# VH-VL binders against Exodeoxyribonuclease I (sbcB), part 3

Target 1, 149 residues: Exodeoxyribonuclease I (sbcB), of Buchnera aphidicola subsp. Schizaphis graminum (q8k923r203to351)
Amino acid sequence: PKLFDFFFKYRKKNELCRLIDIEKFTPIIYVSSYFGALRQNMSCILPLSWDLHNKNILISIDLFKDIDKLIVFCKTVSISNISIKDLFDLGIVLVYLNRCPILAPIKVIRKEDTNRLNFKKYFYYKKINLVKKNYFLIDLVKNVLLKKN

## First folded at step 12 (VH-VL)

Design s29 (from y2 with heavy chain D100P; framework fv_olinvacimab)
Fold by ESMFold2-Fast, scan of step 12:
Structure s29 (fold): chain C 149 residues (1-149), chain A 118 residues (1-118), chain B 107 residues (1-107)
Amino acid sequence: as target 1 above (149 residues)
Amino acid sequence: QMQLVQSGAEVKKPGASVKLSCKASGYTFTEYYMHWVRQAPGQRLEWMGEIRAGYGNTDYNEKFKSRVTITVDKSASTAYMELSSLRSEDTAVYYCARGPYYLYFDYWGQGTLVTVSS
Amino acid sequence: NFMLTQPPSVSVSPGKTARITCRGDNIGSKYVHWYQQRPGQAPVLVMYYDSDRPSGIPERFSGSNSGNTATLTISGVEAGDEADYYCQVWDDSSDWVFGTGTKVTVL
């Protein structure tokens, strides 16, 4: 399948090999491996910053508000074999812009340990739980798509 | 504020089994993996296995798979590791350690010394 | 099984730089984490994902990883840095693998 080919083509570290394992990793981390490839085309289409070392990405991006924009963005890139249904499996690309090491602490950190200004909004999405398998992120993406009709 | 507190030292004879506990506090127990790692005197750290606290899914080092069992009590926020058919080579300090998914081990218990002697 | 080899010991004077290596086949393709263990104490995470520092770990700790060697670098070494240091990777065939350990002595 082309989606698997896409993920496998961009696996360079053992972390990426683990990210593809659906039984062991949450969909949040899969977004990171998938959109690593999409980022190569981003500068030509949308004015999103891909500087993963720049903490300002988190400041400028509202996870609640930008989910719909990311879904629309994914439809407009040159990857013609990705359907809206496939996007349900990939989740929120905003999560990748924060890097996997940052995302794991953010989603699993206790509220009092978090930078209050930059990360408070993550605790609003209690559906996002790194311990839960498979469908929590897919559920979030489905809810956004179904409600934007 | 968060802590992992392990059970006390054990002295066992060869052929016996031992069950160690690791009580977690200060975080949501079910949102993390719990790993068990041992260290024989003067030797390296050796991973024994893991459990996904929220689901109970386990994975074990092949070296220990036939003798080790890892379990959790979610209501008590406690992880357990039972090692059977003890040998003198099992004399070691046993640690529990918290891990977010298949990532690094960010917090460790104080360790439990298990001595196996005749 | 996948193996990580570290030098048994490294000696360094206060204020100088200690470099602790971790060697493994194509280790640069893996993420390396580092733990510090003081005598009689549990390990403490001091570096993760090759070069990221946990909260509370001083800026003088840095890391790198390429080819067959990962390195933990401690600049401006202090007496309190004296400890055993272990590298760690995840390998798809061996699962979690720890290095052989390096004793850092500050004298």
Scores: ipSAE 0.000, ipTM 0.496, lowest interface PAE 17.2, mean pLDDT 64

Design s30 (from y2 with heavy chain D100W Y102S; framework fv_olinvacimab)
Fold by ESMFold2-Fast, scan of step 12:
Structure s30 (fold): chain C 149 residues (1-149), chain A 118 residues (1-118), chain B 107 residues (1-107)
Amino acid sequence: as target 1 above (149 residues)
Amino acid sequence: QMQLVQSGAEVKKPGASVKLSCKASGYTFTEYYMHWVRQAPGQRLEWMGEIRAGYGNTDYNEKFKSRVTITVDKSASTAYMELSSLRSEDTAVYYCARGWYSLYFDYWGQGTLVTVSS
Amino acid sequence: NFMLTQPPSVSVSPGKTARITCRGDNIGSKYVHWYQQRPGQAPVLVMYYDSDRPSGIPERFSGSNSGNTATLTISGVEAGDEADYYCQVWDDSSDWVFGTGTKVTVL
């Protein structure tokens, strides 16, 4: 299929954002133990340390508070193929896919809360923005991978 | 063989609405977007909107947003585009085209001529 | 709003090279796709992601994209290449944007 035409070199920010399943009521948070089993060509999620639940993470206190709210949101939703309880029991880790960090569940994350999602210090992101189709996109630093640039 | 087959030509009066169809075959309809693009006589291609066939999510060109509605019938593998409050300027050939994760439109329907006159 | 400008026409003799430009602000930072449209027919994808060819498109077709100009190049032009050509990009603000179109005439 054409999906395989997209190797890493074809994944610019705009292209990746068009692939996101932003309308599906499925959280885009992945447990590290599931990383190898999940195929996420249509999604990207916020990059966090690989060991969030152990709290051995170099992140700001404001970022930690905002991530707690996202985790609480994931506990309150159900998904058809995996229960949120199962994900939580295995330790939740947000993964970085194709250099496009996006928050899909926006109903729980209010505008005032997004002002505290500043990943620039740890992940070189400028800020989080509301994007078309009702999800939040973190602006990428210009030196993050782009085809030709 | 992948194919998009569109409905036949339409002649409408100003103020009427028109609903065009685009029937897909040869691929899994619900895995792709369907786009609608028009072309007035002697003019350029103009994107009107898209729909994610699997979920029904739509996005429209701001120019047409108040008058255009795109829908799908998953069981029939058919996409529809309805344009209301027709004007003479809406006289054009209307195309459906498949897209999605590729960001380009790889297969196009044959086009439907819509004439708005008299 | 984002705009793509193409020359209205390009004339070329058989066997020579035709170059069709597509101009847009910082277009080199975007992926450009190209469509060929013969009179009375639907558009056909002839180039995607700046320089990749779909199955069935001759090797005579090539593409490039840098700075403010993308170019579709047709070498060894044949009579069957006579058509209108449109460039296309996706833009965050304007969604899908097509160029103004170029009519390629072969003698």
Scores: ipSAE 0.000, ipTM 0.492, lowest interface PAE 16.8, mean pLDDT 64

Design s32 (from y2 with heavy chain Y101F; framework fv_olinvacimab)
Fold by ESMFold2-Fast, scan of step 12:
Structure s32 (fold): chain C 149 residues (1-149), chain A 118 residues (1-118), chain B 107 residues (1-107)
Amino acid sequence: as target 1 above (149 residues)
Amino acid sequence: QMQLVQSGAEVKKPGASVKLSCKASGYTFTEYYMHWVRQAPGQRLEWMGEIRAGYGNTDYNEKFKSRVTITVDKSASTAYMELSSLRSEDTAVYYCARGDFYLYFDYWGQGTLVTVSS
Amino acid sequence: NFMLTQPPSVSVSPGKTARITCRGDNIGSKYVHWYQQRPGQAPVLVMYYDSDRPSGIPERFSGSNSGNTATLTISGVEAGDEADYYCQVWDDSSDWVFGTGTKVTVL
């Protein structure tokens, strides 16, 4: 079961959704711990191509300078058995920019390299199934974002 | 075979509280939401609230928010709905219904009649 | 608060077609689901995502949704189709909203 295939199949009626507009900093989805908030924003269109999605993520990293907090994107239990663990293994996280969420598949590079890199290079996506759940990594990402903001 | 079995009918006085149960079987209880929906005699269906069975997080209809509490017992695969400060207008059949991300209710319990009278 | 309005009743002869409407502001921008409720019974899902039919629901049930009106259509109506029918949507301000219900009577 692919997240993008799921949204494309069942969310073709989403006239109120907007794709990420880097100039406008418009969020395309919103995720919280509450099911109601998740449902509302899960109706948004996601990029249909993984390459386009990666490009949009890299471009939108410029928005990270004003991040209020980082939230891991968690799909509530689904009939497809797509769990929070499965989504986290895919490296999908939400980044809040002044309370405006941005969907981003992110993986922080090694700790030894972080001081030598531009903020935009701290986050990148790996091929599906190469990113694993890691609370240490999430804590590291939080520390990096707090220092850069 | 999926099934939701609810507790039996209740008769209560105004001001009392009632706690209903909904026992799930035939699926992994913790992988779905459980919703509570009521229907007063001859009236429409009305959503009351939901709970994420795996985590216990709840969300309630603003109309009932001050009086309703939904909980789960994961070991028993059972959801509960407690409604306090009962009024005659709360006389209704109360249903539990299974939900997920898909925004509809696919399986329903048989319903529990709650009668509130003096 | 988002509102869904249905006609209170629809009468139809066996073998003919019943059409049950569900009216709501810009309902065509939302997904509509339909439930059948026989007297003394719990609701049963008969249509979801406007026009998808659950396993076990006969092909004579169909649905549509555009503009301000969603419709559940039952062709070749049988006595067993006599029931109350409710439409339902998700709304970001009102959560799950059910219609006022329509009693379908088969003559």
Scores: ipSAE 0.000, ipTM 0.496, lowest interface PAE 16.9, mean pLDDT 65

Design s33 (from y2 with heavy chain Y102T; framework fv_olinvacimab)
Fold by ESMFold2-Fast, scan of step 12:
Structure s33 (fold): chain C 149 residues (1-149), chain A 118 residues (1-118), chain B 107 residues (1-107)
Amino acid sequence: as target 1 above (149 residues)
Amino acid sequence: QMQLVQSGAEVKKPGASVKLSCKASGYTFTEYYMHWVRQAPGQRLEWMGEIRAGYGNTDYNEKFKSRVTITVDKSASTAYMELSSLRSEDTAVYYCARGDYTLYFDYWGQGTLVTVSS
Amino acid sequence: NFMLTQPPSVSVSPGKTARITCRGDNIGSKYVHWYQQRPGQAPVLVMYYDSDRPSGIPERFSGSNSGNTATLTISGVEAGDEADYYCQVWDDSSDWVFGTGTKVTVL
């Protein structure tokens, strides 16, 4: 609904491709082949690469055939109030970081496990107080991962 | 081979405008950003602005926003940068540089010297 | 406005190690890219995302970034490494910011 308006108002540039710098308390739009792999029924075989994610490789081009589609995506999300379903279909996860990204549950779960995703798995990051301070993001992740699987 | 070829040197009077070109070859022009960066003699590199070649969306450094316009000609695979109301301090080498979603500039044009003299 | 400061010059003998610093407030929270510019030539990307090398850049080039200082390190310096070096970051408020530049002289 108004989620994109909320997140993009904190950025001088309302452009998805420019949201890849990691800042304390800043929402980051993350597009990952881990989400694509999850929807494609992959089982716990994706490598855990903090180095890759920490070097700002947060956009999975495996979901796009070419860079023109990625540019269209960046343009669309910067100006559109997109639905939760559309975000999920594009493999987008909005995350809040106080340091390195913590995405371990998404990296290791299988598609078959999504319907059994425990509230504890969803709120694994609740131990990080900063994530709990943004209830809009928590509601988005809840609806995408727990109800749209 | 990927190549960016810029237009030749320009000499302008204060108050005039200058329009520089940057012709791309060896890659799909519309899939990338084109950035413009200048360097005054003995000074640092300074980002001026960018354009998404496929869509024409522009973004400018606030310092130049009132005077700079970046455009593209997709059929010619050419980007343009026009700077108006020229001042002596605009004397610099102007570079075009290719970018993408990763936010660094992987290939650069050879540069165009613009001299503003009274 | 975000600022990146580099030493104006670094002198190094062939075969020795040159270290070029780039200082910025909390620069360790940003990704730093480095460009090499030889006299009369356009800049060339030599390091991206703090410590990754583009194809064709020798292993003698390495990078690091933490706290308020990023560093480009050139080990086993060769005459061909003589150039100006610029660091660069993208900042939400300032867009692309380049450092003040460092002239590396190989003597």
Scores: ipSAE 0.000, ipTM 0.496, lowest interface PAE 15.7, mean pLDDT 65

Design s34 (from y2 with heavy chain Y102N; framework fv_olinvacimab)
Fold by ESMFold2-Fast, scan of step 12:
Structure s34 (fold): chain C 149 residues (1-149), chain A 118 residues (1-118), chain B 107 residues (1-107)
Amino acid sequence: as target 1 above (149 residues)
Amino acid sequence: QMQLVQSGAEVKKPGASVKLSCKASGYTFTEYYMHWVRQAPGQRLEWMGEIRAGYGNTDYNEKFKSRVTITVDKSASTAYMELSSLRSEDTAVYYCARGDYNLYFDYWGQGTLVTVSS
Amino acid sequence: NFMLTQPPSVSVSPGKTARITCRGDNIGSKYVHWYQQRPGQAPVLVMYYDSDRPSGIPERFSGSNSGNTATLTISGVEAGDEADYYCQVWDDSSDWVFGTGTKVTVL
């Protein structure tokens, strides 16, 4: 099936990717932190997708294990090493969360707060950890993003 | 370098309580979780609970929830674990261990032996 | 209540390969971490997220996780590898779960 249809089904049925607007996709970049026990085996750090052939947006999903053993994949895509202000200029919404949007308080990061937050090191560190464990994301980074496309 | 240093051995009678300390150094204490894990002689490791050092939010293993209290002193970079209503089955080495969103323990204290007898 | 079972002991000759298993229902759907505990010492993380090694852990240590069994493999075993080994996962309902432990003896 098509990725958009898959997101629509699981968003309605299980609310696993409730922050993704499948009909008019707004890119959302997550900055995660842990303020309490989430009882979740997946961290939702970088759920953002872009189409490199043109500027069409491709939604991606990775794994969420919150619904009675039901597993839904939310594929994550790497974020370029860009300043947070550049991301706002591209119309990207930044969301701060615990580990996973569905299980944690969600806080939208405002442009006014970027000077107060050391997001450069935080995004870089979290991106490195995520890339090592996601073969799709590793292939995307190695064969497309890191080859100076 | 980062280090976790725990308080010394304790000997307690059944029904007493014990309070152990774990002093952190070499990293920003408030950015991490501190967990408490125990190990009875010859037995497996058993998770007791955690605290988010920066916010004070706690979570406990249901087995210990009625008897365990975990706290922090941010100014001293020290975590505490108090276990009440001690029984002989509580005889164990108690470890503090650092954690974060990765769900594993990267640095451990040296352990504190608590003996509950007679 | 999620459970992880390990063999109580594994004996291996120096230079040979030791394999320490960790059995759990659908453990392959979880990330497994491994700790080494030498006599009288605190545990030390030796493997995380199934197959990643912390800095300072020799490349002789490798890991895998599939189906109902995760495995920590120590090739070219040395006397210093003699220790107890514990697997660990995080489970939605059980939080942090440790295996029953395996004593590795180098003979």
Scores: ipSAE 0.000, ipTM 0.499, lowest interface PAE 16.9, mean pLDDT 66

Design s36 (from y2 with heavy chain Y102M; framework fv_olinvacimab)
Fold by ESMFold2-Fast, scan of step 12:
Order: sequence, then C-alpha cells, then structure tokens
Structure s36 (fold): chain C 149 residues (1-149), chain A 118 residues (1-118), chain B 107 residues (1-107)
Amino acid sequence: as target 1 above (149 residues)
Amino acid sequence: QMQLVQSGAEVKKPGASVKLSCKASGYTFTEYYMHWVRQAPGQRLEWMGEIRAGYGNTDYNEKFKSRVTITVDKSASTAYMELSSLRSEDTAVYYCARGDYMLYFDYWGQGTLVTVSS
Amino acid sequence: NFMLTQPPSVSVSPGKTARITCRGDNIGSKYVHWYQQRPGQAPVLVMYYDSDRPSGIPERFSGSNSGNTATLTISGVEAGDEADYYCQVWDDSSDWVFGTGTKVTVL
C-alpha cells in the first residue's frame, strides 16, 4: 500500500476518516489534527506506506470497511506521561461499535528506538473491548498506557 | 518464495550445549523478528525467545533465559539459537518461526530434533 | 501465568463440522491465532486475529472469540483436516502462550 495524499476532515460525531481498502498488515496512518474542543476538524491520511523511512509507527489493527466501525491510530506514542490532551493530539478517532477492537498487543516504535529496542520488554496494549456507543477511546487507552509504565 | 531452512538433528549428552541454525530466504531478513519455539514429544508448543533480525534486540521466555542465547548473521540471513546445560527434558523438536509487529507466526522452519540422553 | 486449555481430542465424520475450543480467563479481551500441525510437519497458520483467514485457507475455516472461550470451526471436514490444532495468544506478562492442543480425527 501507498500513502494517500487525501485529507479527510472529521465534520461530525458520526463522520469518521474514510477507509481505503488496504492490506491489514501495514502501519496505518498520520493524522494532522485540528483537534480542539470542537473535534470536527481532524484530518487524516490513509493508508500510511510501510516503505517510508520513518518507522515510528507499527500497529496491527482490525479494520472494517464500514466507516462507523473504523479505529485509527496515529503517530509515535510517548508512553510514560501521556495526558488526555496528548492522546487527542495523537489523532485517536471516534470509536463507534464494540465490534471494532484495538489489536493487542500494539507495538509502537519511537524514532529513537528504531535501531535498538523491542517494546515487549516495556509495555504492550491489550485488546480493548469497546462500549457500543459513539465516543473517543482516550480514557481507556490512557489508563492502559499509564498502568503499563 | 519465502522459506526457513533449519539445521539437522542433534544428539547430545546431559550438560552439553547445542546451537541450531535457521536460514531465511525469499524476504527481507532484517525487517522481521525470528522466534524460536519448541515442542517436546506429545507436548504443547512452547515459546523460547525472539530476536529482531535487523537490530539484534532479543527477548527470552523467563523459563529459558539463563540457558538460551539467540543471535543473527545478517549477511547470511541466518538466525541461531544456543541452549546450554542440556537436560533430558530438553528433548524436543525446535522450530524457528517468522514474526513481525503482528503477534502470530506466519512462516515456520521444518524443525530440528534435539535428543538429550545418557 | 496465563493459561489456555483445549480438549485433547475431537472426532468428526467427513463432511460434518468440527469445533475446537480454547479456554482462557477473559480470552475475549485478547486476539487468538490458530495453527494446524500434521504429524511430522511444522505448524501452519490457519486463523489469525480471532476470525481472519490467511490467503489459501478455505472458507470452511472460521473463528470466534468471546468471554472465556475462543472457537475454531471447520465445516465440511475433509480427511486432510486431520491434525493437531493449537490456539495462541500474546499476553504482556506471559508473552506467546500456546494452548494444550487438540487432535482432530476424521473418521
């Protein structure tokens, strides 16, 4: 897969980043966030090319073609001192249905670690079961990240 | 075509060490993890450890950590697993298996039988 | 220690459905992968992330995972499906954990 140069604006609670049919094994995305209190102006680029020299994001994700069931992760995660604001800035998008899990474990490679570390020695995320509801995963992901550090 | 080819069977006495090899071909060796998994006769599969082939970073199952060492030769696209202080309980088929940031093993070597007996 | 338990054996007639269970505490909160191992051969991935099928694995293979039980289902069983089947999860404390294995016999 290649990086798409389309920016998708998140305009309302039920309008998510559009999914392009991609191979499940590709690290997924960059999100340029206009993520403010309004949360309507989130843009994203899908799919992220695996061939990019920047290997700071490597996530396995269970993708559904139904846009109401899309989970999207963005950027490299600094794990120890993440606030809810920082998780928003990472571009974690609206999660719609409890059938859209986040794959566990998730391995995120920071730029400084691309030539050295296995994150398995430090932390991994577990599969997160979602409540059937339109909302952001920020609190669940934050609690898992902080507990693992 | 992707393939993992392992070294031949070994017979060892208790207290010896064994070093097994796993040669990869058909993919970019340095972009994947190589895992070692063993299976004693009639028993379950048991994960021993992994190495990130491109960087040499290792992680081991606590059960084997004091006796196992996993290494790679990038130029030969070969992974190695050395197990020391062998016991009869170490008699098993040893597999290498490819992994990535996904948490399953998509390709496996054919296995190497190691027999430890006096 | 995270543990996965499977029934030791399942017998099924050709053309019928075999169901192989994998039991673990809150296994529905983890992704389950399944491997098929024929006698004298290396394991082969037949199901990943609960219910996704690798290319080349027939539609007869399906999977599910909820609560404390994951299941690999093989419909229209053929003689070539006779093998040992292992479930596998990753746990942050136990790393890769394999099930006890189930021998599927096609009678």
Scores: ipSAE 0.000, ipTM 0.500, lowest interface PAE 16.8, mean pLDDT 64

Design s37 (from y2 with heavy chain Y102F; framework fv_olinvacimab)
Fold by ESMFold2-Fast, scan of step 12:
Structure s37 (fold): chain C 149 residues (1-149), chain A 118 residues (1-118), chain B 107 residues (1-107)
Amino acid sequence: as target 1 above (149 residues)
Amino acid sequence: QMQLVQSGAEVKKPGASVKLSCKASGYTFTEYYMHWVRQAPGQRLEWMGEIRAGYGNTDYNEKFKSRVTITVDKSASTAYMELSSLRSEDTAVYYCARGDYFLYFDYWGQGTLVTVSS
Amino acid sequence: NFMLTQPPSVSVSPGKTARITCRGDNIGSKYVHWYQQRPGQAPVLVMYYDSDRPSGIPERFSGSNSGNTATLTISGVEAGDEADYYCQVWDDSSDWVFGTGTKVTVL
C-alpha cells in the first residue's frame, strides 16, 4: 500500500531519473527506502542486467506481502550499457543492492505469477517479451542454485 | 461492468465556480486513479489533473493548478472536480476517466457540458 | 512543454486503409495510446501501449511507434470508423499530453 504511494509519486515526477549517474560505473542515487531512512547522493555499484541471455547469477529475495519475490541479475560488467530510460522502461527500482538504497522494487513478473497477472496493471509485462523468456531462465538458474552450497 | 456516471450540465456566470461529480461502479474505486479531461467546442482533449482515489494524492496540469481542485468520497465511490474563477474560455465538455500507474484511460464518463456566459 | 501534432483530417474510401500519424520529439521512447471519439460521445480507447488492442476492438486496428512518429492504422475502413482520433502520451515534464486530433472521414 504505502510502497505504491511512494513509487507512484516518483513515477509522476521521474525524480529518480535525474539522480542516476551511470557514466562512472557507480550510480549516485537518491531514494526513500522501506528498509530505512531517506538517503540521497549515495554512490553505488549496480550489478543489474536486463540481458537474460548473459547467464548472470540470479538472486531471488522476498520483501513485502505485495512484493513477495524479486529476481535480480548480477553482472560482472559495468552498468555503462544500461541507460536511465531502459531502467525506467523496465519499471525496476530496487530497495537495496550492494549498499545502494534505492526505492523498493516493482514486482518482477515470474512464471508462478503468470496465471494471476492483470495486463492492465503491469505495463512492463505487455511491453517486453523478455519477461516470458525470463521465466525459463529463472527455472533453469533455480535448478543450478539449489544444487550449490 | 465498469461505469462512470457524471453529473448534469451546468450554466455559470464568469467569476463563479463549478463542481462536477463522477460516480464509479463495477470496480474497486480505491485501486485506481481518476483523471479529469476537458474539451472546448471544436478543440482537442486537454488533461486537467488526477487523483489517486485510495490515498487522495493529486497532480494538476500547470495551466489549471491555481483554479482546479480534485477530491474523492471513497464511501460513495465518487470523484469531484471544482474549477473556480470561470471564464468564457472554460466553456467545454468535462470528462472523468479511469487510469492507473502508467496505464491508459480505459473507461470514460459520458461528459458534462459547462457553459460560461454572462 | 511537450506537444503531439496530428494532421487535422484524413479522408479514406470504404475498404481502404487509413493512417493517422502522431508526431512528437522522440515519441518512440514513450508509450502511445489512441482514442476514438464519435460526435456527441465520450472518447473510447482503441489502442494502448503503442500496439495493443483493448477487448472489443477489431484486428483491423493496429499501431506502431518509432523515432518521432507514432501511427494508428485502420485497414478495411468501415463507415462506423468515421470519428475524431487522438493520440496520448505521458511525459515526465508535461504529464498527460493529448494530440491535436485527426478527423477521419469515410466517403
Scores: ipSAE 0.000, ipTM 0.502, lowest interface PAE 14.9, mean pLDDT 65

Design s38 (from y2 with heavy chain L103M; framework fv_olinvacimab)
Fold by ESMFold2-Fast, scan of step 12:
Structure s38 (fold): chain C 149 residues (1-149), chain A 118 residues (1-118), chain B 107 residues (1-107)
Amino acid sequence: as target 1 above (149 residues)
Amino acid sequence: QMQLVQSGAEVKKPGASVKLSCKASGYTFTEYYMHWVRQAPGQRLEWMGEIRAGYGNTDYNEKFKSRVTITVDKSASTAYMELSSLRSEDTAVYYCARGDYYMYFDYWGQGTLVTVSS
Amino acid sequence: NFMLTQPPSVSVSPGKTARITCRGDNIGSKYVHWYQQRPGQAPVLVMYYDSDRPSGIPERFSGSNSGNTATLTISGVEAGDEADYYCQVWDDSSDWVFGTGTKVTVL
């Protein structure tokens, strides 16, 4: 099965990011709704699909083409004082299809660590998991959470 | 219409360098990767490297890494590939092709013949 | 150094089915793309993500990928299908890898 076939299809029409939630996380949907209410005629976050096993939110990257802009958005319109760090700590991973497919959790990305990260290694493991091994991607996110002190 | 137009044929001596160009039109240049692929006479296609036009990030085939440099001119929507220390076995048709990290190579340039001879 | 191996040639009669294989270790875990190259021309994408056809490519072209073998199938072969065909994958160690190529001859 190809987890991101749906997103590959939409990427060609409207470039989209995927926010994956392995557990129900109600504040993300409220953040999306609240932001839309504040800025008429804007759809920055589109909850296009979700089910009991995958809480997927598609984010348009045409307005937020990099992570810094998305971080500002989430901080500015956050409901319940949810930070980006809190989202990552809860197992929520931002995935940029065709630009930056995987983002490491913010708490492990420090200024001093940027020169030590092997982006090819991150892209490799995540690409294989995203494309052909859906359960492995979910298990990898769970393992990060389970090994947290 | 989307199009990739490459520079004309080159004839070089061993030890020289060659710099090829690939001009893109019909799409937002900075949103895609540009790949370089070569094909020696009667041989298979061989990937040389890529550049993410918007970010400038490059990745090269280990075989060519010491001799190849890929760059872009965003204002001209043009990608370049420079290959140094040319050898006779570098005689090939060189193609540029559009792609993305997870995408196939959907549009190809017409190719540039590089001949390396004394 | 990941390798994709294709048969060097395939001969097929008009109207019959040609099958072009692409063999690689655990290739079924990767997406396979296919390119058609006519003499003196640039490659043209004819199949992507194992089995999806680009706009303009006839339904006679189909693909599959499992285990160690990916296959491009051309049914109802026409003279215009005569060309070299290359498979392609992305590999973590080798990045983009092309197959050795198969010359399809329509007899």
Scores: ipSAE 0.000, ipTM 0.499, lowest interface PAE 16.2, mean pLDDT 65

Design s39 (from y2 with heavy chain L103V; framework fv_olinvacimab)
Fold by ESMFold2-Fast, scan of step 12:
Structure s39 (fold): chain C 149 residues (1-149), chain A 118 residues (1-118), chain B 107 residues (1-107)
Amino acid sequence: as target 1 above (149 residues)
Amino acid sequence: QMQLVQSGAEVKKPGASVKLSCKASGYTFTEYYMHWVRQAPGQRLEWMGEIRAGYGNTDYNEKFKSRVTITVDKSASTAYMELSSLRSEDTAVYYCARGDYYVYFDYWGQGTLVTVSS
Amino acid sequence: NFMLTQPPSVSVSPGKTARITCRGDNIGSKYVHWYQQRPGQAPVLVMYYDSDRPSGIPERFSGSNSGNTATLTISGVEAGDEADYYCQVWDDSSDWVFGTGTKVTVL
């Protein structure tokens, strides 16, 4: 796995993390201005109420095991094997790391627990295969996301 | 159909400024990064800076940071790079190049030759 | 101040294999991309993410990256492959870094 140090550069320059409060549970989404450019794509996965520029958002990202070289949907897909709402309900959001979109599990925590967030987590992923047809990519990701070992 | 079309060649005197343009077509301009890269005659490619077209966020190579400014005109789908305090060493072909959310430049403009001479 | 060094030139006969190296400290931990530049022309992406090939680029082009060396390999070299080749990485401290370039000559 490759280590990506872009994330730490943005953490030093600006507070990378923004806190968003939605009722009793706060998704933890780490966002920089670098990722703000992807707001339109994020709205396909997150409810339209999520606005990366206007809200404080903190996320905790865990890398998917067994997803080796793919995680690219930057939009809704016409093949309804899995909906964007289903992805979000599974605690999965599209996050951009080192200029690569990845699907990442989201940790939902109580507002009261946000003071305990650890900002020193390193993230790793495999390169993305963009040459796969969307339907094959969706089927592969669906099988991985629904797999429970 | 995707194209990046750059402005024409420029001849400048030392101490002047130059502003180059890069007009994009065939894709949604505001969803991508635009990079500027230069190449002096017989030399390597050298990254100058980038801008996220939809939001205006910029990053510059430290070597050029005091002299370079990158901007966009979203309504015209055009990116600009202005380089000030020109020296003879700034004689080069300047390219714009599209980056998306991935770490490579997939499409390049044709290049603009800037000649700095007295 | 990250640096990528390439041999200045590689000479190869038609039909043989050219290997263009790109050396950088721990480059295997980074993604390497490769560009081909013919005289008077803009660079063209020929390899990305170490070993992925853009559509339109022949299967003769392949790539690898491990340790301190990334390699672009061109098998069955043709006259049209004569060009300068540049590797590229992104580095947190040095931003986008291009290699010193390698001129590939056929014959």
Scores: ipSAE 0.000, ipTM 0.499, lowest interface PAE 15.9, mean pLDDT 65

